Miniprotein binders against Uncharacterized protein AF_0758. Designs and how they scored, part 27

Target 1, 276 residues: Uncharacterized protein AF_0758, of Archaeoglobus fulgidus (o29500)
Amino acid sequence: NTMTEDMKRSVMSQSLEQSFKKIQYIIHSVSFGEVPSQAVEIELQGGTLTLDKSDPEFIVAFVNYTETNPSNLPCGRVPNSVPLCINLSTGRLYTACTHTGYNFSACTLNHTIGKIVYRYKDWFLTLEAGSVFSKYSNQDYSKLLYEPRILYNATLSTPGKRFLVMTIPLLDGELSIGGSGRFRFVLNEGNSNVSLISVSNLGQDFNDAYVILRGTENKDAWCRFFERSGDVFNTTLDDTKTSYRRCSNSENAMASIKLSNVHEIIVIFRQVLFST
Short names: E, the ipSAE of ESMFold2; O, the ipSAE of OpenDDE; V2, 0.75 times the mean of E and O plus 0.25 times the DockQ between their complexes.

## First folded at step 22 (miniprotein)

Design v5 (from s1 with Y28S E39T R44T; at its last look DockQ between E and O 0.68; V2 from the best seeds 0.00; counts 0 for: pae E 2.3 > 1.5)
Fold by OpenDDE base, look of step 22:
Structure v5 (fold): chain B 276 residues (1-276), chain A 92 residues (1-92)
Amino acid sequence: as target 1 above (276 residues)
Amino acid sequence: SDRYEIRVRTNDPWLARLIALEIQYLASEMGYEVTIVITGDEVTIRFRGDPDELEEFLDAIRYIAQRFAKRLARWLGKPTPEITVTVHTEDS
């Protein structure tokens, strides 16, 4: 019975969404809290749950459009950043910069952050960068079910100056389960990378700053998320710099940070290790 | 509906910023629109709603703040601060 099967699938999907909400919480707890280790139990009635460590990559880039040598940039003003050349169209990073096309010198905070993916037939449930997305194969859009841990609407005592805090879990280790039954895996805390950036200290050495999710399958949803945070993010892009005019048309999920509105930026990467 | 100013004191500027993030997330989950201002170690949340919504939101804030304070403090390598939550009614 097709109806019965559909109903069963619906119940299962709802259950899994709730499970992912729990997983999101636990990841946050292990990543940014005091809990060094936490076991997770999940019940599956089909499908597969896997950790993909290859995608996406999360990039924060502070760019200078004129400096041809990234090593000349004062990356110390962006703690834990690396001077690199970035192609703002592809999101690819290079050690050397020809400064042609859309390649520019930048201080970069970049990590392959990975994703947890549940797949059941044509339905995908994905956790990446602390966000949970749902997508069907026959749809050209993803649905953001649970938002990431990014603070975008807080201001300092100085009127008009905002705080931007981004907490990004780095998913590592191993996870591959499938079929029917109850499964158990363990999350352990790993290394951290913290960057406290005072925008006022950046000076004239940086023209723009960008957030890029490279290799995500949920680009449309990310773009919408950035658009909702219009006070701190700009999804309208300079096509002379990025080749694209809008996030929605970009190769990657991409937005510029409105440095004129942001006083302080905090970027925290925290590793979470999966094991069975 | 009335306007309320909720203040969360953390005694730690760094922790205040992280707590503010959690409060933003909580507000979003509950469907509330809020304005958050961080002043040193204090988070100020401007909230509009009825008394029932306020009470619900306050309970959630207190719970989250206390729960995450200890966790975040350890992560930051600092002692767990005392969290104080107060609310003031603003003139409409």
Scores: ipSAE 0.587, ipTM 0.804, lowest interface PAE 1.3, mean pLDDT 91
Fold by ESMFold2, look of step 22:
Structure v5 (fold): chain B 276 residues (1-276), chain A 92 residues (1-92)
Amino acid sequence: as target 1 above (276 residues)
Amino acid sequence: SDRYEIRVRTNDPWLARLIALEIQYLASEMGYEVTIVITGDEVTIRFRGDPDELEEFLDAIRYIAQRFAKRLARWLGKPTPEITVTVHTEDS
């Protein structure tokens, strides 16, 4: 790698990062109703840009450690949730729960949210869950370039506790382009799913709540994001429930929600459809 | 710089929460430190800056609040509420 090639890669990476910032903004605008459809143009200097619909999964789970049948949980208190068994070590979901190892009954909000990936040689630029990450294939870590639309640092005056809002785009449709030049694709709004959870109404039927990104290539960056949360997310984990002591050591990006500090949780999933 | 208290009355507690999210993100992107508190249907934003920074921030808040209220109310299946943005200047 020559000095001239290093300069070219630096200019290209800055240009592509700015393009992904624009894409992030447009996804939010289409997802949450500012416009129903918007075209995007991007300049490629080689490489490929693809939509991968197979991962990651975004999971919010409200867990009961003693209930042996998930169907007995009052999941109406977590609107749009599904009663399932979750393995807190792997993040995998099952219909039957043995309460052995790390398997527990939960009311679960779970979606495969997809990602947009730009790939050029050993460099990846990824948009997932409304966040943008940069990673080189020979590294263990990712850089979080642009944060997700997750509100964690605001207070309800009554009762003086925090509230948490998570707005997560679900990426669907088709996108696969590559080469050099200008390319155009269109984003359209799709279906939505909104869950309002009052923590006081959960009562004694739920012990803990977790946010998990399963199948992300950007686990370390997600863990660092959760650490920024003030009083809302806890990246120190109970290893008797999860097999891990910290998010950084877990199989997935994972944090508990500090239910003692949070009065309300709003989870919003909104589909965005890509077409070329 | 002066201390300002910006109040956004949404007339809908759901919209207050979603608008607070957008205001927090907006403040972060503009490089402003803010404190956000919600009381019922009202978002209170405490902001320190000069008058030009305040006007830029207020213009962005008004833009966000108006456009989002219409679409979010329809998305939630509710009538579109009127949004009021007011400013209180505190002692410098």
Scores: ipSAE 0.479, ipTM 0.762, lowest interface PAE 2.3, mean pLDDT 86
ESMFold2 (binder alone), look of step 22: mean pLDDT 83; pTM 0.805

Design v6 (from s2 with W74R E80T; at its last look DockQ between E and O 0.80; V2 from the best seeds 0.00; counts 0 for: pae O 2.2 > 1.5)
Fold by OpenDDE base, look of step 22:
Structure v6 (fold): chain B 276 residues (1-276), chain A 92 residues (1-92)
Amino acid sequence: as target 1 above (276 residues)
Amino acid sequence: SDRYEIRVRTNDPWAARLIALEIQYLAYEMGYEVTIVIEGDEVRIRFRGDPDELEEFLDAIRYIAQRFAKRLARWLGKPTPEITVTVHTEDS
């Protein structure tokens, strides 16, 4: 008469997936809505729910392959960007370029965005960059359960010109829950960083633009996501610039933005503060 | 199935862009493939389906647009845009 472990796991996983969908929605509401604060209640039957503020890092980089001094780049054309040197192989950022083969000057929009992770035995449920992923430890792939708030299937009135908007939640604060029972935590709005980029205004000062999720455990799923948005993102990479030929083989989830197809880019980072 | 063009007017170009994002996400959740065009303060969604699917999608769009318009406007420090949803049949 007792529920089997498998059945219990199944019921729990379904419940948690629904909870994460709700959390995703609330994060969006707090980040982009008028709701400055929202409480969340979840029921756990084991496992742990934690906020990891260390990974991943979300990077949008507009790169010049020839300029050796990032400070010479017109980063004003990328509002709120910082002139830095980026290693396109590792995704690391530096104040100055070193003389290595994959370091380039760039105007960067970069933030450590963090992730919420639920773990129960060999099952992981992760929310990062507004996306929800599911993965079992014995699998070499992640499943994207809920897509991020990234608009990639839209065009402007100008034929053939795409509009790209990325809304990225920055998860901050503290969250550490474990065991069985009902738990409550609060989400509060934080700071914002908005960048409106006109591609036509970039001119010849930028050769390529990249989106990089550095330190993600769901690289495969992100690569697939970018591939589905082939009109906007290119998962085929120049190995002379990035050391990789494909996103799937890269150290991080990485894709270039097809600037020839995109007219306007909007990047919005919104901080969400977790507290118990 | 018929082809429809759904138009959402917001009176705010910025809000239109953000609402377009929500509509894209909604379409994904509902399992619909749509093409979205943003023209100023108007979002145009090309939709293919039967009348029942259209009605369902329209109801969802109206709900989402109304719910998020006010929120987004406040976030942007602008007045709440007026949301108007209209449907046009392309197969005329």
Scores: ipSAE 0.375, ipTM 0.712, lowest interface PAE 2.2, mean pLDDT 90
Fold by ESMFold2, look of step 22:
Order: C-alpha cells, then structure tokens, then sequence
Structure v6 (fold): chain B 276 residues (1-276), chain A 92 residues (1-92)
C-alpha cells in the first residue's frame, strides 16, 4: 500500500539521482574532454525531462559604485566582459546607468545558462550551473545533491591568497522527452568563453565583485554552497548596495567575492548542446 | 592515518589551475577532504588517509591529469604539458 509505494518512490529517486550524476559528468566531459559528442540513455520512469533555456542567468559582475557611464570602465581587465549597468537588488542588466537606487556600472560576465529539469508528480531534479538539486513542490527549499565545479579552497603559495575557478556549462539545444522506458539524447560540445582575472590588475577601478544566479528556484541551496567557501564568498551583503543583508533573503542567490582574499579568478562558460 | 602531500607538476601554470579544479572535484566525489596549494606549475594536495586510500587516490589523480593534459592543450592553444605525480609523507 502506502509503505510499498514509498519504497518504490525511494528506489526510483535513487535511480534518477544516479542518472543525473551521470549526466553531470558527461556535461563536464564534453565541456573539457576530447569527446565532442556523447550519447546518454535514461529511464524516465513516468516523468518528463526538459531543457529550459530561459533561466537561470549566471552573472559575475565587477562593480564601480561611482562611475556613471559603464562604457568608461576598463573592462579589458576582465576579459570577455561587457560594460553594463547592474541592479544589485534584482540582478537585472541595462545598457544605461541611472546611478539611483541599486543601479551601478559594472564589467559583467553573464549568460543565460539554462537548466534541465526532471519532473515526476511533486518531485523535481534540476541540473543548473553544473549542480544537481532535488526539490519537492510542497517544500520551500532545495537539496544540493552534487556540487558545481567551483574551486574555492585552493591557495596560491605566492602571494598566499585564495584562487577561484568557476566552470559553468551553458545548456542549449533541444530536449523534451517523457514517459516510461528508455530514452536517448546526445550532448555536443559548443563554444567556450574563458576569462582569467588577476585581482591585483583590477586596481582601484572596481569596488566589489559579485556572483549572482538570477531566476534560480534553488536560491537557498546556492546560498548554502557559497557559505562553504571559507574566505572566498561572502553571503553577508551590504544592504546600501543590494537592499539585502543576506543571500538567503535576497531576490536572487548572490554573494560577493572577497577580493582582499583572492588573487586570481578564472571564469569559464562552456556551451553544451542537447539533441534527440 | 598518515598525512601525505601529493604533488602534480604540470609544467604550465595555467594547466595547474584547471587540473586543481578536477582534483578537488575528484576528492569531493571520493569523500576525501583535501587542501590544495598551487605553486607555479605544481599542484600540492594535502591528504590524510591510509596507504590503500592513498594508492586509490593517486591512481585516480594520474588518470585524470594525463587525460586532461591533451584536452587542456587543445582548449588553451598551448603545448601539451608533461605531468609528473609524486607523493611525500610527513612521518619520521
């Protein structure tokens, strides 16, 4: 009866969670490997698996609180960045900066990175930004099952400061499958965007740096992940700049990067294309 | 259990940074706590375990580092780095 159904749900969820671990690994292998294409087979067990390309957006912003024109910023020091105005309360980006409220000029690395979502009744598995989350619709929190590929606990012995690497897959293409039985899709490598940032080279032209996931349904889990960083990410926020004092209460998952503790930052976006 | 320092020399400081990410994730997947220090082209990983755990971790590190050397060269537009893995112990 109900206990037997709970056991079947538990076995199904473990199976699907392992399938998502495999997908996570293959996404990373296609992004960094010499394997330009990899097929994946998955048993959906009555659920649906879809690629949602509309959110979230992953943003790394290097902010100048006093520059009134973003195009005047030396964004060459943040390779591949775009000079934009960011609202630190909402995470929204604009081409012109009013410098009112929470709008500031920034050199911005941003992409809509997408997510794949498995849904079965009230249960969701989500892969976004290289992380896997589990959530039930009747709960307001997500469980982080598999961490993103973000290195935050490493030290450069010279000068004895932290070193940050963020590898973020951009999920594109088409995926919409569902039902029972086994289904097949293919992952292909796409373009990459690599930004190597020396914090000492930023100088005094930037006041703060932020990592923001805009439009994630897994904000609480992202905030907890950022809190694991030791001295790299700060989830206590300046409310005069962001309107929030904590990541957990903000509209988006966001943390500042402790630039005093970090010597180098590497941000990598790698496109991965789904097809059936 | 003993304390070890695993050293991965990459002969390319850029490669060291990206290989360090792969090693951190490997340690996470295997359930190991590690401390990673990068000196130039060398990744130094402090690890505590027994000799069998060390052998398992070393084998995985060698596999990952060798496999990614060619991929990183292609991706970064650089010559394929030579990878050397050594281990150092703290006892006596």
Amino acid sequence: as target 1 above (276 residues)
Amino acid sequence: SDRYEIRVRTNDPWAARLIALEIQYLAYEMGYEVTIVIEGDEVRIRFRGDPDELEEFLDAIRYIAQRFAKRLARWLGKPTPEITVTVHTEDS
Scores: ipSAE 0.640, ipTM 0.827, lowest interface PAE 1.5, mean pLDDT 88
ESMFold2 (binder alone), look of step 22: mean pLDDT 79; pTM 0.763

## First folded at step 23 (miniprotein)

Design w1 (from v1 with T10V; at its last fold request DockQ between E and O 0.76; V2 from the best seeds 0.00; counts 0 for: pae O 2.6 > 1.5)
Fold by OpenDDE base, look of step 23:
Structure w1 (fold): chain B 276 residues (1-276), chain A 92 residues (1-92)
Amino acid sequence: as target 1 above (276 residues)
Amino acid sequence: SDRYEIRVRVNDPWAARLIALEIQYLAYEMGYEVTIVIEGDEVRIRFRGDPDELEEFLDAIRYIAQRFAKRLAWRLGKPVPEITVTVHTEDS
């Protein structure tokens, strides 16, 4: 008996989800520094697998609501950060602040991190920022299949104090696969940017810190993820600082970091190079 | 099902934090709920499960820790850091 189209799709989707899980693991292994290089072999039965290096952008912004010149911020307290103006509504970054609307001075850690996208008809499987998402085009929501490697449930001996460690893969290189068959590509480690931030060292120069994924198609799922990490992230937003009150209503996936609950923040951007 | 405290000591505080991340994710992947406390170079994981699950989890921890330590040593040009994993049974 031959399988129906729906059955084929189901089998394929399950297989691909597992493959993406493996890819996620390998990406993080490379990103984590465990292995310098790893080959990946996947089997496709249609569809396309591509690396999109244009979106999303991952932004960590330490914001001062009153400073008019970003260059006046002590960005040294946020290693590898760049003083910029950020529009907290749009997530756009500027070299200068106009201080109109929702534009604020910030020390920013920002990279276009890219995403791997598998597309088959109306189904999308996406890996971005270490997370894997599934979405159908006719749906207005995404499903987080595999969580990113973000440490948010580690505490100090002092109650309420936590470590936040974010490892974000920067996807680079080339990947474009389509059709049916077995395909092989290689992941290699690239450069890394590490920011070790002691919250106690921030002082009064920063009012809030935000994590923003700009240009993601999985905003809703990211918002839910942040909500589940409510000890560290706040998805309720100040509509005087942003044009939104909630992550779910925001233009971008956006959450503030509860600095009162976090003792140390570690942000690691690791370049992962794809090649065939 | 018993409660355990797994202690992972790494001779590097930075490595400890990264290992904690990996352990958290490992627990997630394995379907375990854990709480993690980091103190200096020691990661303390509270784990609930039966002895078989514990052993499986421990093996996984040791494996990832060893691999990471080896890589870290290579990067830093230092000897492989010593990683110690100990288990303590907590009263139910």
Scores: ipSAE 0.516, ipTM 0.775, lowest interface PAE 1.2, mean pLDDT 90
Fold by ESMFold2, fold request of step 24:
Structure w1 (fold): chain B 276 residues (1-276), chain A 92 residues (1-92)
Amino acid sequence: as target 1 above (276 residues)
Amino acid sequence: SDRYEIRVRVNDPWAARLIALEIQYLAYEMGYEVTIVIEGDEVRIRFRGDPDELEEFLDAIRYIAQRFAKRLAWRLGKPVPEITVTVHTEDS
């Protein structure tokens, strides 16, 4: 009856959520130098688990609103960044700026980071950017189950400002499994990029900085995460620059970084490879 | 519910920043609200709890910090940073 089915669904969802918590931990352990390789075993209980390498894109952009040529920006102050034009309304990146509407020159750190998705009927469990989300297909919002490894509430005592660390796994390789049995796959470490940005060294060549997740289906959950860190991330946006007043109304999950409150930013991208 | 400051000295400022991230995430998982300050090579974590919660948190911090530092040092071919953990009770 319905009580039996409700209990079964609750046990199934808790089991899969716990499995995704373990996968999140293993991705962190493999991607950030704790172990080079680890096997994962999971019972899919009739669902499917796939790696989607096409979305989302994780973007950190240091923007100059008046420079018309991105190549004139001192992107050496943002290590590993690329001088590009960013459209702050869409999150799209171009090699040249026309400066029509919302296009601005930026030093940009960006990667398509991918996601793993468990699907059972209308229920989705997604791991992206080190976070785990739960969503039903007929709902407009996602529930953030497990936060990303982004340090946003720590202070450097000298000079008494925040520092921000974002550790973002890049999911690569192959994963496509499904059924009711037990399945095994392996996660292996890959390459890494580390960018240490001193905000004081940016000088006056940058007006604002942004974090954008382009192509996420979990926009509202990301926006709520950014809101938790209110003195580092600002989800109130300048609509003359972005066309939106708030993260929640934006096309993408998007927040500015309050550079006046932050002294140091560390962005780490680490590849993790899935194989079966 | 007492106020504590846990101090984790890491003799590598780079490692200290990454360990601070690990400790923040650990606190999140354990349901503790914390304030984290980096002073030089020392991570300072303030939280409120009873002595049993302090013991649990300290044990987890020691484990996470040592494990992370060991793997990072191994991966980079460097000596494992010395990590010391002390606790200070803040009188009310």
Scores: ipSAE 0.609, ipTM 0.813, lowest interface PAE 1.7, mean pLDDT 87
ESMFold2, look of step 23: ipSAE 0.593; ipTM 0.814
ESMFold2 (binder alone), look of step 23: mean pLDDT 80; pTM 0.767
ESMFold2, fold request of step 24: ipSAE 0.547, 0.604; ipTM 0.787, 0.815
ESMFold2 (binder alone), fold request of step 24: mean pLDDT 80, 80, 80; pTM 0.773, 0.768, 0.768
OpenDDE base, fold request of step 24: ipSAE 0.219, 0.250, 0.246; ipTM 0.624, 0.650, 0.646

Design w2 (from v1 with E39T R44T; at its last look DockQ between E and O 0.76; V2 from the best seeds 0.00; counts 0 for: pae E 1.7 > 1.5, pTM E .793 < .8)
Fold by ESMFold2, look of step 23:
Structure w2 (fold): chain B 276 residues (1-276), chain A 92 residues (1-92)
Amino acid sequence: as target 1 above (276 residues)
Amino acid sequence: SDRYEIRVRTNDPWAARLIALEIQYLAYEMGYEVTIVITGDEVTIRFRGDPDELEEFLDAIRYIAQRFAKRLAWRLGKPVPEITVTVHTEDS
């Protein structure tokens, strides 16, 4: 019966979406050290749950369009950053810049952050960068179910500019489980990198800043999230720098950070370790 | 339907920034739109709702602020900071 099958799929999807909300919460709780370790139980209902450590990459790049040698940039002003060349069309990073159309010197915060993926037939749930997405394989778009912990609507009263915090879990360890029944795994705290960036100190050394998710299957959803975030993220892109006019048309999900509107940026990468 | 201003004093500007993140995400989870302003060590949250929604939101804020203060003090080896939460009704 098609009506009964639709009800079963709806109940299953709601149950697993709720489980992913709990996983998202526990990742945050372990990341901030509320507890060093926490167990998770999940009913997989015939699907698989795996940790994929190969993608996506989360990139925050502070770019200088005229400097041809990344080593000349004052990357000390972007704590924990690495001087690299970035191609803003592809999001690829190189140790040297050649003078080509979309390659620019940058102080770069970059991590391969990984994702956990639940798969059942044509349906996936993905947790990446602290966000949860739902997608069917026959669709080009993803639905953002639970937003990342990115604070974009706060203002420092002095000088009346925005305050941006991006808290990004880096998923590591081992997870590969599947079948029916109840399964258990553990999340443990790992290392943390905190970068506090005073935008007023960036001055003449950087022209623009970018956030890029390279290798995500959820580009459309990330672009829509950046649009919702208002006057902190800009999804209208300069095509002389990126080869695209909009996030929706780019190879990767990307937005510029409107540095004229932002006074402070905090980027936190926090490792979380999965084990069974 | 009424406008409220919730003020959370943390006695630490760094704690104010982290508590603001927690409160913004709490508001998102509860389906509330808020604006957040940080002044030194104080977080101001502007919220529109009815008294029942305010009560629910305040209870959650107090819970999160107390948990955060306790865990922050424990992690840093510092005395638990006093967190003060006050509410003010704005003009309708």
Scores: ipSAE 0.564, ipTM 0.776, lowest interface PAE 1.7, mean pLDDT 86
Fold by OpenDDE base, look of step 23:
Structure w2 (fold): chain B 276 residues (1-276), chain A 92 residues (1-92)
Amino acid sequence: as target 1 above (276 residues)
Amino acid sequence: SDRYEIRVRTNDPWAARLIALEIQYLAYEMGYEVTIVITGDEVTIRFRGDPDELEEFLDAIRYIAQRFAKRLAWRLGKPVPEITVTVHTEDS
């Protein structure tokens, strides 16, 4: 007897989800220096697996709503940040602010982090920012299968204060495979950028901080993730600062960091290089 | 089931933070709900489960802690931080 198409798809999807879990683990291991290089073997029964380095962009922005010149911001308080102008509606970054719309000066930690995408017909799996998502093309929502490595459920000895630690893999290199069979690719460690931010040191120079995933196709799922982490993130937005009132309605996945609840923020970008 | 307080102490505050992250993720993977408190270089985890679950969780924590410490040390060019894992039973 031959397997039905539905059964085949089911088996394949489950297998691939497991493979992505493994990839997620390996990315994490490589990112934090467990091993400098690790090979990954996966079996495909159709479809394509590709590295897209163009999207999404991960942005952490510490914003001053009144300063019109980003260069005046003390970005030293946000290590490795770049003074830029950010449009909080579009998520676009500029070297200079235009005095129109929702453009504000910010110290930004921004990287195009890329994504691994498996596509088979109307179904795709995406690994981005350490998270794994599943989506069907005919649906307007995605499912978060595996959570990212973001510490949000931790408090300090000081009541009401929390740690926020975000580890974000920067996917680079090359990956493009497709068809049926067993495929092998290698992950290598790259460069790291670490930002340790003491919220108490921010002073009055920054009004708000935002996390933005620009260009993600899994905005809805990210918004839900942020909402679930409501002690740290606020998905309700100030419509005077951005054209949107909620993450779910925003152009990008966007949440503000509750600086009143967070004492320390650590952002780690770690490059992972793909090769076949 | 009983409630336990697990303490992971290290002499490196970076290690503590990263260990906390891994423990959170581990708990997520194992389907446990935990509360995590970080005090300097010490991580406190409140855990609820039976003795077998506790032992399994502790083993995983010890493994993660040690692994992470080594990784961190290697990455930073520092000595491997000391790590101690203790557990205390809480009254119901």
Scores: ipSAE 0.611, ipTM 0.827, lowest interface PAE 1.0, mean pLDDT 91
ESMFold2 (binder alone), look of step 23: mean pLDDT 78; pTM 0.744

Design w3 (from v1 with T10V A73L; at its last look DockQ between E and O 0.80; V2 from the best seeds 0.00; counts 0 for: pae O 1.6 > 1.5, pTM E .785 < .8)
Fold by OpenDDE base, look of step 23:
Structure w3 (fold): chain B 276 residues (1-276), chain A 92 residues (1-92)
Amino acid sequence: as target 1 above (276 residues)
Amino acid sequence: SDRYEIRVRVNDPWAARLIALEIQYLAYEMGYEVTIVIEGDEVRIRFRGDPDELEEFLDAIRYIAQRFAKRLLWRLGKPVPEITVTVHTEDS
């Protein structure tokens, strides 16, 4: 009986992983213009599938370490950004800087992007920021099953100049299903926020740029993802600026963008609306 | 295995960047290692594989490029350009 249950669990988990792959694809298709609407059918044999709109938060911050007033930053060079104070240790954003600790002025692109979570007993399957993760409650690590749609290994015609594109789905609406059976929900295209950033235009007004996933339960896996993209991301952090030396030890998943290696940055947030 | 350079011309720099992203993801899914260079409205992909793998990859690229570019350009209010995919064998 125990083997049978384990086998059933294994088969179920594999099936769900494949389902999440499909969902990932559909989210991308709806988010970035392939189709405006798509119905999704999923079969569950227990567990719950829910949309959590509270976490995580995806932040891209262009930081000036010396400017005390965020409003003085030329945030026009980062389209659709908001001048804010960011605590690089906690990832929290404020309207004003206290000028203490790890608080710095920044032009920020920030959205609570949410996550889709499947939970069955001690197993979690999560889709966030276009990525799919698997985690068991008894493990201290997550496994990245499917990578996000982030372009990090493309270069421009100029040697050594890379171009970074981050396409991030913003999950909204309602989704709550559970139990056994076949369930159907619909994904619809929502609003978008696009930022085209020329690194050469940033000048001396920005010292560093950071990508932060705040409130993620898959920090370790995100850190590994950034490390694999070492040409673009730096997971070694300045502890005088972030209080941490490494992404793996940080409160949030955090990496700096190697601005010396990147010529152009594109950040796209696209809202996807869930409805049942 | 031969080395190939695949060139995808989209006639729109914005579309080219998004298609490049999709190609990167596609390569990942197919288990191929590729190098991508974007020059204006052209995406250049360095690919290593046998002829069958190349053909499979090309078919996938053509499919993605056509679908994404058409939709994207439509949203931008731009005419849908002709997408051209060419293959060049790199001389050893």
Scores: ipSAE 0.467, ipTM 0.758, lowest interface PAE 1.6, mean pLDDT 90
Fold by ESMFold2, look of step 23:
Formats: sequence, structure tokens, C-alpha cells
Structure w3 (fold): chain B 276 residues (1-276), chain A 92 residues (1-92)
Amino acid sequence: as target 1 above (276 residues)
Amino acid sequence: SDRYEIRVRVNDPWAARLIALEIQYLAYEMGYEVTIVIEGDEVRIRFRGDPDELEEFLDAIRYIAQRFAKRLLWRLGKPVPEITVTVHTEDS
């Protein structure tokens, strides 16, 4: 019965979406101090759940458009950053700025953060960078179900400028389960990297800052998320620097950080380890 | 009034910023649009709703302030202050 099957799919999708909401919450709880370890139980209902550690990359880059040697940048002002050359058109990173066009010296906070993916027939649920997305095969766009823990709507009264906090889980370990019935896995806390950046300390040594997700299948959803915070993120891009006019046209999800409007940036990466 | 300012006092600037993040995410989950201002160690949240929505939001904020913030400060080895949540009605 087609009506009965449609009702089953609707209930199943809501159940799996709610399970991903719980996973998102547990990742946050393990990452940021409630518990060092927590078990998760999930009913896969005929689908598969896998950890993919190869994509995406999360990049925060503080760029100098005229310095030809990244090693000359004062990257100590961006704690835990690495001096690299970034191509703002592709998001690729290099040790030297020898490529023509859109290559610039930067102090970079760069991690391959991974994702967990539930697959059932033509439907995908993905958790990446603390966000949950829903997508169907051959679809150009994703639906953002649950936002990342990125603070975009806040002002410090003194000095009357915005501040930005980004808390990004790095997914590691092992997870590959599938079938029907209940499955259990464990999330453990891992290492962390915390960068507190005072925008006034950046001075004239950095022209722009960017947030880039390279290799995400959820670019359109990320771009729409960045647009929600137009006082902090700018999805209108300088095409002489990036080759693109907008996030939606870019190869990767990317936005610049409005450094004139932001006083502080806090970036926290916390490793979360999956095990069965 | 249908406009409120919720005030959460925290004596640690880093904890206040992380609490602000949790409150923004909570508002998102509940379908509320908020704006957040940090003045010193006080998080101020501007919220529009009816009294039932305010009560629901306040209960959730009190839970965050009482449980999460105290555990975070404790994990950082910092003093654990009395964290208070108050409400101020804004002019329309």
C-alpha cells in the first residue's frame, strides 16, 4: 500500500533526524565538558551509518595579499595557526606562494574535520562541523536541519563590536554500522585546539579573514547559514581575490569575516572519537 | 509588554561568551529570534514573545546557567559564582 509506505518513510525520516539531533547534542556534551565519554544508541532501520574522515576541511585563514612569503607573517597573533599559501578560488593550501592568480600568504587554522553519514536509499543525513544536513541523491542543495555551534548574533557592549565563537568538532575514530535493529557506539573526548584572536592585534598585517569549508557536499546550505549573520560574515566576495562574486558561485562554501565589525574571534576545535 | 530583556550574570568573560553561544543555540532550537549583548560579565538577551514563550525560554536558560556554566567554570578551575537570571521588560 503506497499510502502506508509513504507514512512509514515519513516516520522513519523523522526518527532518524531526531537521532542525529541527539548525536549532535552528545558530540557537544563530550567536546565541551559535560562528560568525557557517552554511549549512543540508534535504530538504523535498514540504512548505514559511516564515519568519513577524508572530508570536509574547515579553514579559517587570515590573509595578507601582498606578502610573498607566508613564513614572514606574524602568525603568533593567530594562536595555533600555520603560515601557508592559500588559493582563495579552490581553498587549496601550499607551503609557498608560487602559483599565479588567487594565491595569497595566510596564517591558517586548518583541519580535516570529517563527517558522519547515514544513507538509506536515495536519502542522506550528514553531520559535519557540528551541523546536520538532509539531502537526496542528484539534488543540488541540502537542507540545514540543525545549525552549528557558531555564535553570530552577539555584541560586546564595550567596544560596541561583534564577537564570533566557532566550536567545531573534529570527527575521528571508527564507525561503520548498518542494517536493522539497535546499534550502539561510544563517543570519547580527544585533543583540543583553542585560538583566541583579538582583531585589534592583527593590525595592518592581515587584509581579510575567511571561513572555508572545502569538500563539503552541503555548500548551498553553508552559504545560507553564513548569510544569516551578515554583520559578521560576508558572502559577497571580492572576485579579484577569490574569482567569485558570491559564496553560492564559489567552488567551496566560503565567507569573509567582517573584521571592521568584529572585536574578538574564538575558534575551538575538539576531537571526538567514535568507537564500537 | 511583548518585548523582554533576559539578563544572565556570570563572573568570567570566557564563560559568558560560551554561555551566550549556548543561549543562541537554544533560541534557535526553540524557534526564537534573539539578539545578545555582553556588558562586562553580564549576558543580555533581547527576546520578543508572549508570557508562555518567555516562561519556557527562561526555564531552559536557568537550566543552562545552573548546570552547564557551573560545570564549565569548575572544569577551568575557576570560582563558581551564583549565576542569576532576571527579566526586564523593554518599552515598545
Scores: ipSAE 0.587, ipTM 0.776, lowest interface PAE 1.5, mean pLDDT 86
ESMFold2 (binder alone), look of step 23: mean pLDDT 76; pTM 0.732

